# VH-VL binders against Rusticyanin (rus), part 1

Every score and structure here is a prediction.

Target 1, 147 residues: Rusticyanin (rus), of Acidithiobacillus ferridurans (p0c918)
Amino acid sequence: TWKEATLPQVKAMLEKDTGKVSGDTVTYSGKTVHVVAAAVLPGFPFPSFEVHDKKNPTLEIPAGATVDVTFINTNKGFGHSFDITKKGPPYAVMPVIDPIVAGTGFSPVPKDGKFGYTDFTWHPTAGTYYYVCQIPGHAATGMFGKI
Unless a header shows other numbers, all headers, positions and changes below count from the first letter of the chain; antibody chains are not in Kabat numbers.
F, E and O stand for the ipSAE by ESMFold2-Fast, ESMFold2 and OpenDDE, each averaged over both directions (binder to target, target to binder). V2 = 0.75 x the mean of E and O + 0.25 x the DockQ between their complexes.
[cut] marks letters that were taken out.
The coordinates of atoms that the task and the answers printed are left out; those that the model quotes come from them. Centres of patches stay.

## First folded at step 5 (VH-VL)

Design i50
Fold by ESMFold2, look of step 5:
Structure i50 (fold): chain C 147 residues (1-147), chain A 117 residues (1-117), chain B 107 residues (1-107)
Amino acid sequence: as target 1 above (147 residues)
Amino acid sequence: QVQLQQWGAGLLKPSETLSLTCAVYGGSFSGYYWSWIRQPPGKGLEWIGDIDHSGSTNYNPSLKSRVTISVDTSKNQFSLKLNSVTAADTAVYYCTRGDYFSGMDVWGQGSLVTVSS
Amino acid sequence: DIQMTQSPTSLSASVGDRVTITCRASQSIYRWLTWYQQKPEKAPKSLIYAASSLQSGVPSRFSGSGSGTDFTLTISSLQPEDFATYYCQQYWSYPLTFGQGTRLEIK
C-alpha cells in the first residue's frame, strides 16, 4: 500500500540509497542493497526516474543480492509506477510489459505538500533487467533505466 | 495569479512589539508555506520563519524566542509578531509564498520597520 | 545551518556580455537552490528554482546550473534591465539561508 511523506521525509528517504555514482551508473555492493527511486524530482525533466540524484541511471547490483526498493512520486499532477521487467527498450506508447518481475503499480498523485511512497523487496537472478513507468507514453519517451 | 499585500506599524521604540499582516489574494493557503523574510537597509536577506494553513510553524533559531507567526484562514491572512525589538531589528520585512519544490515564488511589497528611541 | 557564499560580491559588465555568478553551499543541498533578482527599492523576484528550472516569464538569457555544493547563474547576453543584486537561496533544510548577494553593475 502507498504511504504519505512530507518533503523533509522525502529528503531523508533519498539519503538512504546505498549506491555510488559513477557517470550515468549507480553501483551497489554487498548482500543487501537499498535503492531509492523517485519520479521527476524538482529540476529533472518530465518524464524521468531519479536514483541517487541521477536521471535514469544504469543500476549495477551484485548477483544474488537482496534489493530493497523505495519508490517516491514527487511529480506534481501525475501518477507514476516503478516496475521491473526483463523487456528492454524500445517501448510502445501503451507498453507491453510482460512479465513484471516486481514493482509498485501506479502511485497516487501528490497533493497538499504530501507525496506517495511505497517499498518492496526483490531477489533478482543474474541477468539484465529494466525499470519502467507503465503510464502510457512515459516509457516510450524515456522513463526507464537498466539494471 | 497570487498576490501578497502587507501592512503594519513602521516606527517602533525599543522593547515594543513589531506586528505585520500579509493578505493573500487570488490563491489558496493549502499546499504552500508562508514565510517572513527581512532585509536590514543595505544588507542581505534573512529568513525569519514560516507557517502552513494548519498553523504549523518553523522559526529561525536566532529569533525563535521572540517570534510568533500566525494564520487566519478565514481572512486569507498571516501575521508576524516580533517581541522586544531593538535597533538590530530595523529592516524591510517581506511576506512570501513558497512551494516546497519551487521555492519562494511570490513576494509582498515590503514593509520598512524602523526601531529608534 | 547551511552557509551560502556567492562570488563575486560585485561585478561590472557591458551590455551584451555573458556574465556568471557562482554560489557555494557549505554542505550538499543537491538541487534545492533558487536564484533571485532584486532591483533597488523592490522585493526580490524569483528567476530560477531547483538550480536550473527557469521561472515563468523570466527571459531565456537567464540560466542556472549545478548540484551538490557549487551552483552558477549565467546571463548569456546582458541587457540594461539586468542591473540588480542577485541572491542564491537554499531550501534543502531549515533554517532557510541566502547568499550574501552579488551586485551586477552595467558599465
Scores: ipSAE 0.046, ipTM 0.662, lowest interface PAE 7.4, mean pLDDT 86
Fold by OpenDDE, look of step 7:
Structure i50 (fold): chain C 147 residues (1-147), chain A 117 residues (1-117), chain B 107 residues (1-107)
Amino acid sequence: as target 1 above (147 residues)
Amino acid sequence: QVQLQQWGAGLLKPSETLSLTCAVYGGSFSGYYWSWIRQPPGKGLEWIGDIDHSGSTNYNPSLKSRVTISVDTSKNQFSLKLNSVTAADTAVYYCTRGDYFSGMDVWGQGSLVTVSS
Amino acid sequence: DIQMTQSPTSLSASVGDRVTITCRASQSIYRWLTWYQQKPEKAPKSLIYAASSLQSGVPSRFSGSGSGTDFTLTISSLQPEDFATYYCQQYWSYPLTFGQGTRLEIK
């Protein structure tokens, strides 16, 4: 379920990401990893994901790891989702994607002065995956990344 | 640079409604949270609640049922109302400016509110 | 609610002394703590924010440290104008809460 957070709480959550940044890739290691992704609109024509201040980075995650995902919606007035799928781009304006794992669902519109966040756990097998926002038009315009 | 000026009635009888207003000078209303704090004579500080420029409020659960904080962005003012006052509500009331990074960095001059029969 | 407990409640010191005041949170507040100074019949004044950041205009003899649950305010060399009551306050989560205060008196 979605929860509300203050700015300090958001800052603290962002610091929990266990990945290391190199170029446009965030690399995770170990048996347990924590991915913290935020939905961001400012500075771009279309919404995007940010991990470690990188726009829609490729996430390298070990197969068989326990992946704790925290998704934070920092966009006031906009809903977003964080869903994992094996389906790669391009995405339709109205995507119909059944996530391979129970994801975030659609974010409610955050109240002013508040942010929304939710958590889920994923156990990936070897392969290529993608994280996408299933809000209409978002993935089609670039709100997705590779895993 | 930024200053807060507050005003309102200082003497109340039990069951009346406390009403205070705080005006912001020298700065914008947006980007901050605006709080009310009170301090009974000789005692510590108690947070009452806050409001942002959009009117979103947070209240101390101990006072939530009696407290209303409102904002008038056109006047750069925000107000406090506390219903059904008792002697326990006697205190100096402060309005403040703050944000989630720097805390409460600007304070009003304080308003003594005395509740007596 | 997060309870903030200061220590000591009161202390006496002399000009030139090094003074340390502590504040403990009932749960982790990370670094989201502010120290205030209050003189009689005056509004509180912010000294330190984010546990260790000096507020603009505050003398460098004031410093803050700590994270999580334990925090300290230090005055390296006490000046006459420093005798006052000091409060810590957490702004990690609502409701915002203050310590009970520490009264610093002249010995």
Scores: ipSAE 0.023, ipTM 0.668, lowest interface PAE 4.0, mean pLDDT 91

## First folded at step 7 (VH-VL; from i50 with light chain S28R Q55E)

Design i53
Fold by OpenDDE, look of step 7:
Structure i53 (fold): chain C 147 residues (1-147), chain A 117 residues (1-117), chain B 107 residues (1-107)
Amino acid sequence: as target 1 above (147 residues)
Amino acid sequence: QVQLQQWGAGLLKPSETLSLTCAVYGGSFSGYYWSWIRQPPGKGLEWIGDIDHSGSTNYNPSLKSRVTISVDTSKNQFSLKLNSVTAADTAVYYCTRGDYFSGMDVWGQGSLVTVSS
Amino acid sequence: DIQMTQSPTSLSASVGDRVTITCRASQRIYRWLTWYQQKPEKAPKSLIYAASSLESGVPSRFSGSGSGTDFTLTISSLQPEDFATYYCQQYWSYPLTFGQGTRLEIK
């Protein structure tokens, strides 16, 4: 379920990410990890994900870990989603992706100076995955990353 | 669409109280923070403080002891008071509108306040 | 407080030039940065918000990039009306703070 947050709350949430950055990769370790991803718009009209200020980084997560995912929409006037799939690129303008775990769904448009956020838990098995935005055109234009 | 119009006394003596008011036209107070910024002649910009529609304020620690910002939602106005002014408070004062998405997107026309004995 | 440091403090350029101004935050501010343009005797004008979002009505020759602590404002082809002073400002935490400004003069 999507919720609203103020900037102080968003700040606190962003700081919960347990990953460590190296190049374009964020590496997580341990039995329980917390991934905090934000939807951003670095170059209109092409949005992207950011984790630790990295654009669509590769996430290295231990197999069998408990992954708490927090997704924050920081775009004004735009909706986004964060879904995990085994399907790699390229993605169609209208992606028909059934996420392997219950994802975020489509975010509401933030209003009144507040941000939208939601969270879910994932237990990955060994393999390669991708996180994608299922808003039409977003993944097709690059709003996705590798796990 | 949204415009800010500000007014207040421009010439003060030391120890007096600066008083400025900013009126908002074409928009509502909710969803934004309303700030006061100042700029001494030939210098950069300094944030003074802000207020939201509920009256919650934030002040620059450097001015907190002397600054009061208030809001009158019935008039769509917010005001700045700065006590015990000195020559160092001589500046152009701006009121602004901002939000946590886009920063300060609307500015008033500015008010020159000169403090001299 | 978060200190915002701009570089350079001043520069001279010609019409048609590519101009780059940088801003560094003393700590991480993610994308909570705005670039302003100020002309003499005028209020600042917002150009870029959220580090890279072009404000409505701003020419496409203006662009912003960066996230975290290092940010850049770029003017791809300088026009006569672009000679002004530019400021960066963080709105990530209180107190809100501005860079010291960059004065862009005609060569």
Scores: ipSAE 0.580, ipTM 0.874, lowest interface PAE 1.5, mean pLDDT 93
Fold by ESMFold2, look of step 7:
Structure i53 (fold): chain C 147 residues (1-147), chain A 117 residues (1-117), chain B 107 residues (1-107)
Amino acid sequence: as target 1 above (147 residues)
Amino acid sequence: QVQLQQWGAGLLKPSETLSLTCAVYGGSFSGYYWSWIRQPPGKGLEWIGDIDHSGSTNYNPSLKSRVTISVDTSKNQFSLKLNSVTAADTAVYYCTRGDYFSGMDVWGQGSLVTVSS
Amino acid sequence: DIQMTQSPTSLSASVGDRVTITCRASQRIYRWLTWYQQKPEKAPKSLIYAASSLESGVPSRFSGSGSGTDFTLTISSLQPEDFATYYCQQYWSYPLTFGQGTRLEIK
């Protein structure tokens, strides 16, 4: 279920990410981690994800952690999804990603200063995962990252 | 394209109230922040405050006891009142529009307000 | 309050020079920063928003970079019309604040 946020609320949510940035990697620690991802924040190219103000970063998350994810769509004119899979790049224009192990489904389009967001919880096992947008063409043109 | 035109009295005596109005042409009032900025002659820019379409305001704490920003949606106008002026309030005053993701992308022509000593 | 500090306060340059102006925020503002150009007796004009996005109609010789607390405006090859005062402004949190300005002069 998608909720709406004002811009001040979006800014507050972005600050709740618990990761530590090093280069193009955001590293998380502890038994419970909070990941805050956005679609196309101001100053970032279309299409992209941003976590902790980095474009499509690699996320390093402890195996067995409880991962609380908040996804916010800030991209005017477009819906997006934030979905987790073991299927790595490259992606087709119609990606048909199976299985999706956790994720959001398609967001509403931002309107009149309001932005859709949602939360989900994920319990990863050890391994490599990817986060992708399932809007046709987005993952194929780079809207994904590694976990 | 959106344009802003501003007017109001330009010469004041100490203790009077500064009053400026800004009219919005060619655009929607909702979805934006409407701001007042001032610049003393030869000095930098200071944000005074802003207002949204619902009338919700934010003020610079340095001025908040003296400032009122209002909106008249029927006329597509917003206004600034600054009470109890002193010579320190002498400045060019600008009205502006801001997008949520950009700063102030449209500016009025500016109004010089002079407060005599 | 977030303090914005520009450097240098003033500089002289020749047509054709590459110019770099910096802006530092007293705390993280991510990419929520706008650069303005102001010519004498004119209202400021927005050049770059979100730290690096050019406004429509702004020449490509202008560029912005930075995220977090340190930001840069670069003019790759100065033109006669670029001599002006430049301001940065954060719009991450209230009160909105400007840098003190950088005056770019001909010489």
Scores: ipSAE 0.099, ipTM 0.703, lowest interface PAE 5.8, mean pLDDT 87

## First folded at step 8 (VH-VL; from i53 with heavy chain S102E G103A)

Design i60
Fold by OpenDDE, look of step 8:
Structure i60 (fold): chain C 147 residues (1-147), chain A 117 residues (1-117), chain B 107 residues (1-107)
Amino acid sequence: as target 1 above (147 residues)
Amino acid sequence: QVQLQQWGAGLLKPSETLSLTCAVYGGSFSGYYWSWIRQPPGKGLEWIGDIDHSGSTNYNPSLKSRVTISVDTSKNQFSLKLNSVTAADTAVYYCTRGDYFEAMDVWGQGSLVTVSS
Amino acid sequence: DIQMTQSPTSLSASVGDRVTITCRASQRIYRWLTWYQQKPEKAPKSLIYAASSLESGVPSRFSGSGSGTDFTLTISSLQPEDFATYYCQQYWSYPLTFGQGTRLEIK
């Protein structure tokens, strides 16, 4: 379920990501990993995902890991989603992404200085996945990344 | 166009209380944090504290024991009180509007406060 | 507290010069960094927010870059009106803190 957070809380959540950055890749290790993704943080282009202050980075996650995902929408006035699929690009303006193997669904942004966030757990099997925003036009314009 | 206008006493004696008010014109308190900044003559900038529309405050630990920031949303004003002033509190004081993403984009004209015996 | 260290403290340059000012944070602040310009007897003016976003009305000769701990403000071609003192400021965590300032003087 979606929750509200203050800016300080959002900042604190950003620091919970367990990955290590190398170039455009965030590498995770261990049996349990925590991925923190945000939508359109300050200084980032619309629309985009940010992980470890990287725009739409590739996420390298060990097969069989337990993945705790925190998704934060900081984009005032716009909804986003963080959904995981095996379907790769390109994506249409009106995307038909099937199947969604895990994700947040549509996320509105609360008003009055609050932000929205949600958590979910994912247990990936070996293979290639993608994280995408299912809002029309977003994935088509680049709001997605590789896992 | 949002503007901030400041007023308050500019000359104080030691141990007195500094009191400044900042009025917001052309905008709302909602969605922003409202800060006080000061600058001693010839020196850099120091953040004093801030407040949001709900009255939630944050203070610089160096001044926390002496500082009170308040808001009056009905008047679109917020105020600064600094108790037990000394010469070290002599500075130009600025009120500012801060966006959580865009930082402090609107500033008052500044108020010189001089503390002298 | 997060310490912000600017470099240099002062510099002299000529009109048309490319000028670069750096700011280092004592810890990671992501992109929560603003650059201000201050002229004598005036309030600071925000130039760049979120490390690299240009404030409305600010000339394109100003640019900001960096993330994490190291940031730079660049003036591609210095103009007469650009001689001033510049400050960086982090708004990642409280208390908010400023760099000590960089005084840009005419050579």
Scores: ipSAE 0.429, ipTM 0.825, lowest interface PAE 1.6, mean pLDDT 93
Fold by ESMFold2, look of step 10:
Structure i60 (fold): chain C 147 residues (1-147), chain A 117 residues (1-117), chain B 107 residues (1-107)
Amino acid sequence: as target 1 above (147 residues)
Amino acid sequence: QVQLQQWGAGLLKPSETLSLTCAVYGGSFSGYYWSWIRQPPGKGLEWIGDIDHSGSTNYNPSLKSRVTISVDTSKNQFSLKLNSVTAADTAVYYCTRGDYFEAMDVWGQGSLVTVSS
Amino acid sequence: DIQMTQSPTSLSASVGDRVTITCRASQRIYRWLTWYQQKPEKAPKSLIYAASSLESGVPSRFSGSGSGTDFTLTISSLQPEDFATYYCQQYWSYPLTFGQGTRLEIK
């Protein structure tokens, strides 16, 4: 279920990401990690995800970790999703993404100074995954990243 | 497109209350934060505080005991009151709009407030 | 409070010069930084938001870079209309704070 956040609350959530940046990769350690992803933070191109202030970074997460994900839609005028799949790029304009392993579904559009966010928990097995936006055209134009 | 117009008395004596009003034209009041900024002559900029459409405020701690920012959503206006002024409060005062992810993207014309001896 | 320190506090330059102004935050502000231009008797004008995003109508000779604590405003080829005072401002946390300003004058 989608919740609402003010801008100060969004900033506080962004600080909770437990990853460490190296180049275009955000690396997590430990048995419990917190990933905070946003859709199109200020200064980033549309459409994109941002994790730890990096555009569409590769996320390196320990196999067997408990992954707590917070997804925040900061893109005025658009809904987005943050969905995890084993289906890799390239993606069609109308993506057929099956299966979705974990994710959010489509967010509300930001309104009245409030931003939709939601949390989910994911327990990855070893392997390569991708995070994608299922809004038509977004993944096809680069709104995805590798895990 | 969006315009801010500000007004209020520009000449005060020490201990009086500074009072300024800012009207918002051509845009929504909801969805933004509304701020007061001041600039003493020849000096830099100082953030005074802000308010949203619900009346929630944040104030610069250095001024918090003397400052009140208010909103009148029926008129699309917000206001600044600064009590017990001294010569140190002489400045140009600006009202501004913030676009949540931008800082102050729209500014009022400025009001010079002089506190005379 | 987050202190914003600009360098230099003033400089003289000629038309056509490349100018670089820096801004340092006393703690991490990610990309939540705006650059303003202010001419005498005028309100500040936003040039760059989110550290590197150019405002609409701002010439491409202006650019911003940096994240975290260290930020740079660059004017690649100075024009006569660029002589002004420049301010950085953080809007990561309250209270919002400005740099002390950099006055850019003709040489």
Scores: ipSAE 0.119, ipTM 0.714, lowest interface PAE 6.0, mean pLDDT 87

## First folded at step 10 (VH-VL; from i60 with heavy chain F101Y)

Design i61
Fold by OpenDDE, look of step 11:
Structure i61 (fold): chain C 147 residues (1-147), chain A 117 residues (1-117), chain B 107 residues (1-107)
Amino acid sequence: as target 1 above (147 residues)
Amino acid sequence: QVQLQQWGAGLLKPSETLSLTCAVYGGSFSGYYWSWIRQPPGKGLEWIGDIDHSGSTNYNPSLKSRVTISVDTSKNQFSLKLNSVTAADTAVYYCTRGDYYEAMDVWGQGSLVTVSS
Amino acid sequence: DIQMTQSPTSLSASVGDRVTITCRASQRIYRWLTWYQQKPEKAPKSLIYAASSLESGVPSRFSGSGSGTDFTLTISSLQPEDFATYYCQQYWSYPLTFGQGTRLEIK
């Protein structure tokens, strides 16, 4: 389910995020929202998610909304996943989480100057959720965020 | 290991056409963009333009009217032509390989081009 | 065009020093920034791509940070071979543009 994109396509995808940034929180409104998250490596060896250039921000999403998620991997040679779960931290090195919504597994950034990405739709009910990377050690070292 | 080798005339008179060629060894031409960069003596770097394996080009607007970049995939080569040179075009010219993820990771050895009367 | 502004233009430091060079983009470029090192009479060498990813073979004393418009290159402990000119470059949009360079000289 992972797809490839060129930089122009990635640019277009990044601009589709409908959230508004305030501090460490990205707030979404409306019945249909679009979350665009990227796997990044802001400081080796600890990767993180970025939304609107924010590291692992809390995402405030209305209950009952239709959430279109686009996840882009920007780490060369590193696989990542974007999985949604009700299980909060702390996470084990090997999390073994059965996600509510799977971000379609993991894939490293493709070669040949392209980016790997995936997208899916999520319909959250009321409650607290987390987005996590299930690559060993990633969530355990901080690659996760709250929804 | 990918290597780039450049060649072309290094001394030109004003109004002549600069012509440089870059050959790619040890790697595929496809999957990357191939750029020309120049650096006047003691100055910074300037992007001239790039081309991909399909021949799609992008040029710096400051040079677009005078620049032509071409590719010969059969030879794994790409070339730069810069028309109507002046002293301002005196620089070391580099060919490079890059992609939108890693930017320019491989560089040629550079070609000094001097424009003088 | 996206303007890339480096600071400082030049600096002097000693072996063992911690050095930080900054680069500011005139508009948001996310993390599509590369740092290059150039020594005299040599082609530039890529050090860091995607703002914070070390190029293969680059010593760990080099690091990059930032996203959006403000970026930094840090050398944790200068070595003799690190004295050179450094450039940032954005590859977010055409035309590709470089910072004016930072000359790192030995004190």
Scores: ipSAE 0.605, ipTM 0.877, lowest interface PAE 1.2, mean pLDDT 92
Fold by ESMFold2, look of step 11:
Structure i61 (fold): chain C 147 residues (1-147), chain A 117 residues (1-117), chain B 107 residues (1-107)
Amino acid sequence: as target 1 above (147 residues)
Amino acid sequence: QVQLQQWGAGLLKPSETLSLTCAVYGGSFSGYYWSWIRQPPGKGLEWIGDIDHSGSTNYNPSLKSRVTISVDTSKNQFSLKLNSVTAADTAVYYCTRGDYYEAMDVWGQGSLVTVSS
Amino acid sequence: DIQMTQSPTSLSASVGDRVTITCRASQRIYRWLTWYQQKPEKAPKSLIYAASSLESGVPSRFSGSGSGTDFTLTISSLQPEDFATYYCQQYWSYPLTFGQGTRLEIK
């Protein structure tokens, strides 16, 4: 379910991401990892995801790790989702992305300085995955990344 | 278009309390952080603190023991009180508006406060 | 507290020059940085927020870049009206802090 956070709380959540940045990749290690993703942080283009201050980065996660994902919507005026699938691009404007192996569903929009966030746990097997926003038009215009 | 107007006493003696008020026109308090900034003559800018519409505050630790920021949402105003002033508190004081995308996008006209030692 | 250090402290340049001012944070602030311009006897004016996003009404010759700890304000072709003092400010964590300022003089 969706919870609310103030801006200071959002900033604290962003710092909990356990990845290491190298170029356009965020690399995770260990048996338990924490991925913190945001939708359209200040200064980033609409529509986009950000992990560790990178736009739509490739995430490298150990197979079999426990992955705790926190997703925060910071995009004023818009809802977003953070959903994981094996279906790669390209995506239709009205996406029919099946199956979604883990994800959040659609967030509330930010209001009165409060931001919606939620979390979920995911246990990946080896392979390539994508994280996508299922809001119509967003994945088609680039709101996705590779795992 | 939002505008900020500020007023308050400009000349103080040491140990007095600095009191400034900022009125918000063309908008409401919700969704923003309302701040006080000061600038000693010929010097740089210092953030004093901020407040939201619920009255929740954050203060610069260097001033926290002496500073109070308050809000009156029925008047669309917020205020600054700084106790026990000294000559070091002489500065131009600004009120500002900001949100989570822009730090301070609207500024008041500034109030010069002089503390005569 | 996050210390913001600007370089240079002052700078003289000619109309048409490309001017670069840097700002360094003492710890990571990601992209949570604003650049201000202040002319004598005036309140500061926000130029760029989120390190690189141009404020409404600001000429396109102004640009910002950087993330993490190192940030740059660039004026691509200096104009006479750009004489001012420029400040960076982080808004990643409390207390909010400003750089010491860079005074730009047009020679």
Scores: ipSAE 0.209, ipTM 0.745, lowest interface PAE 4.9, mean pLDDT 87

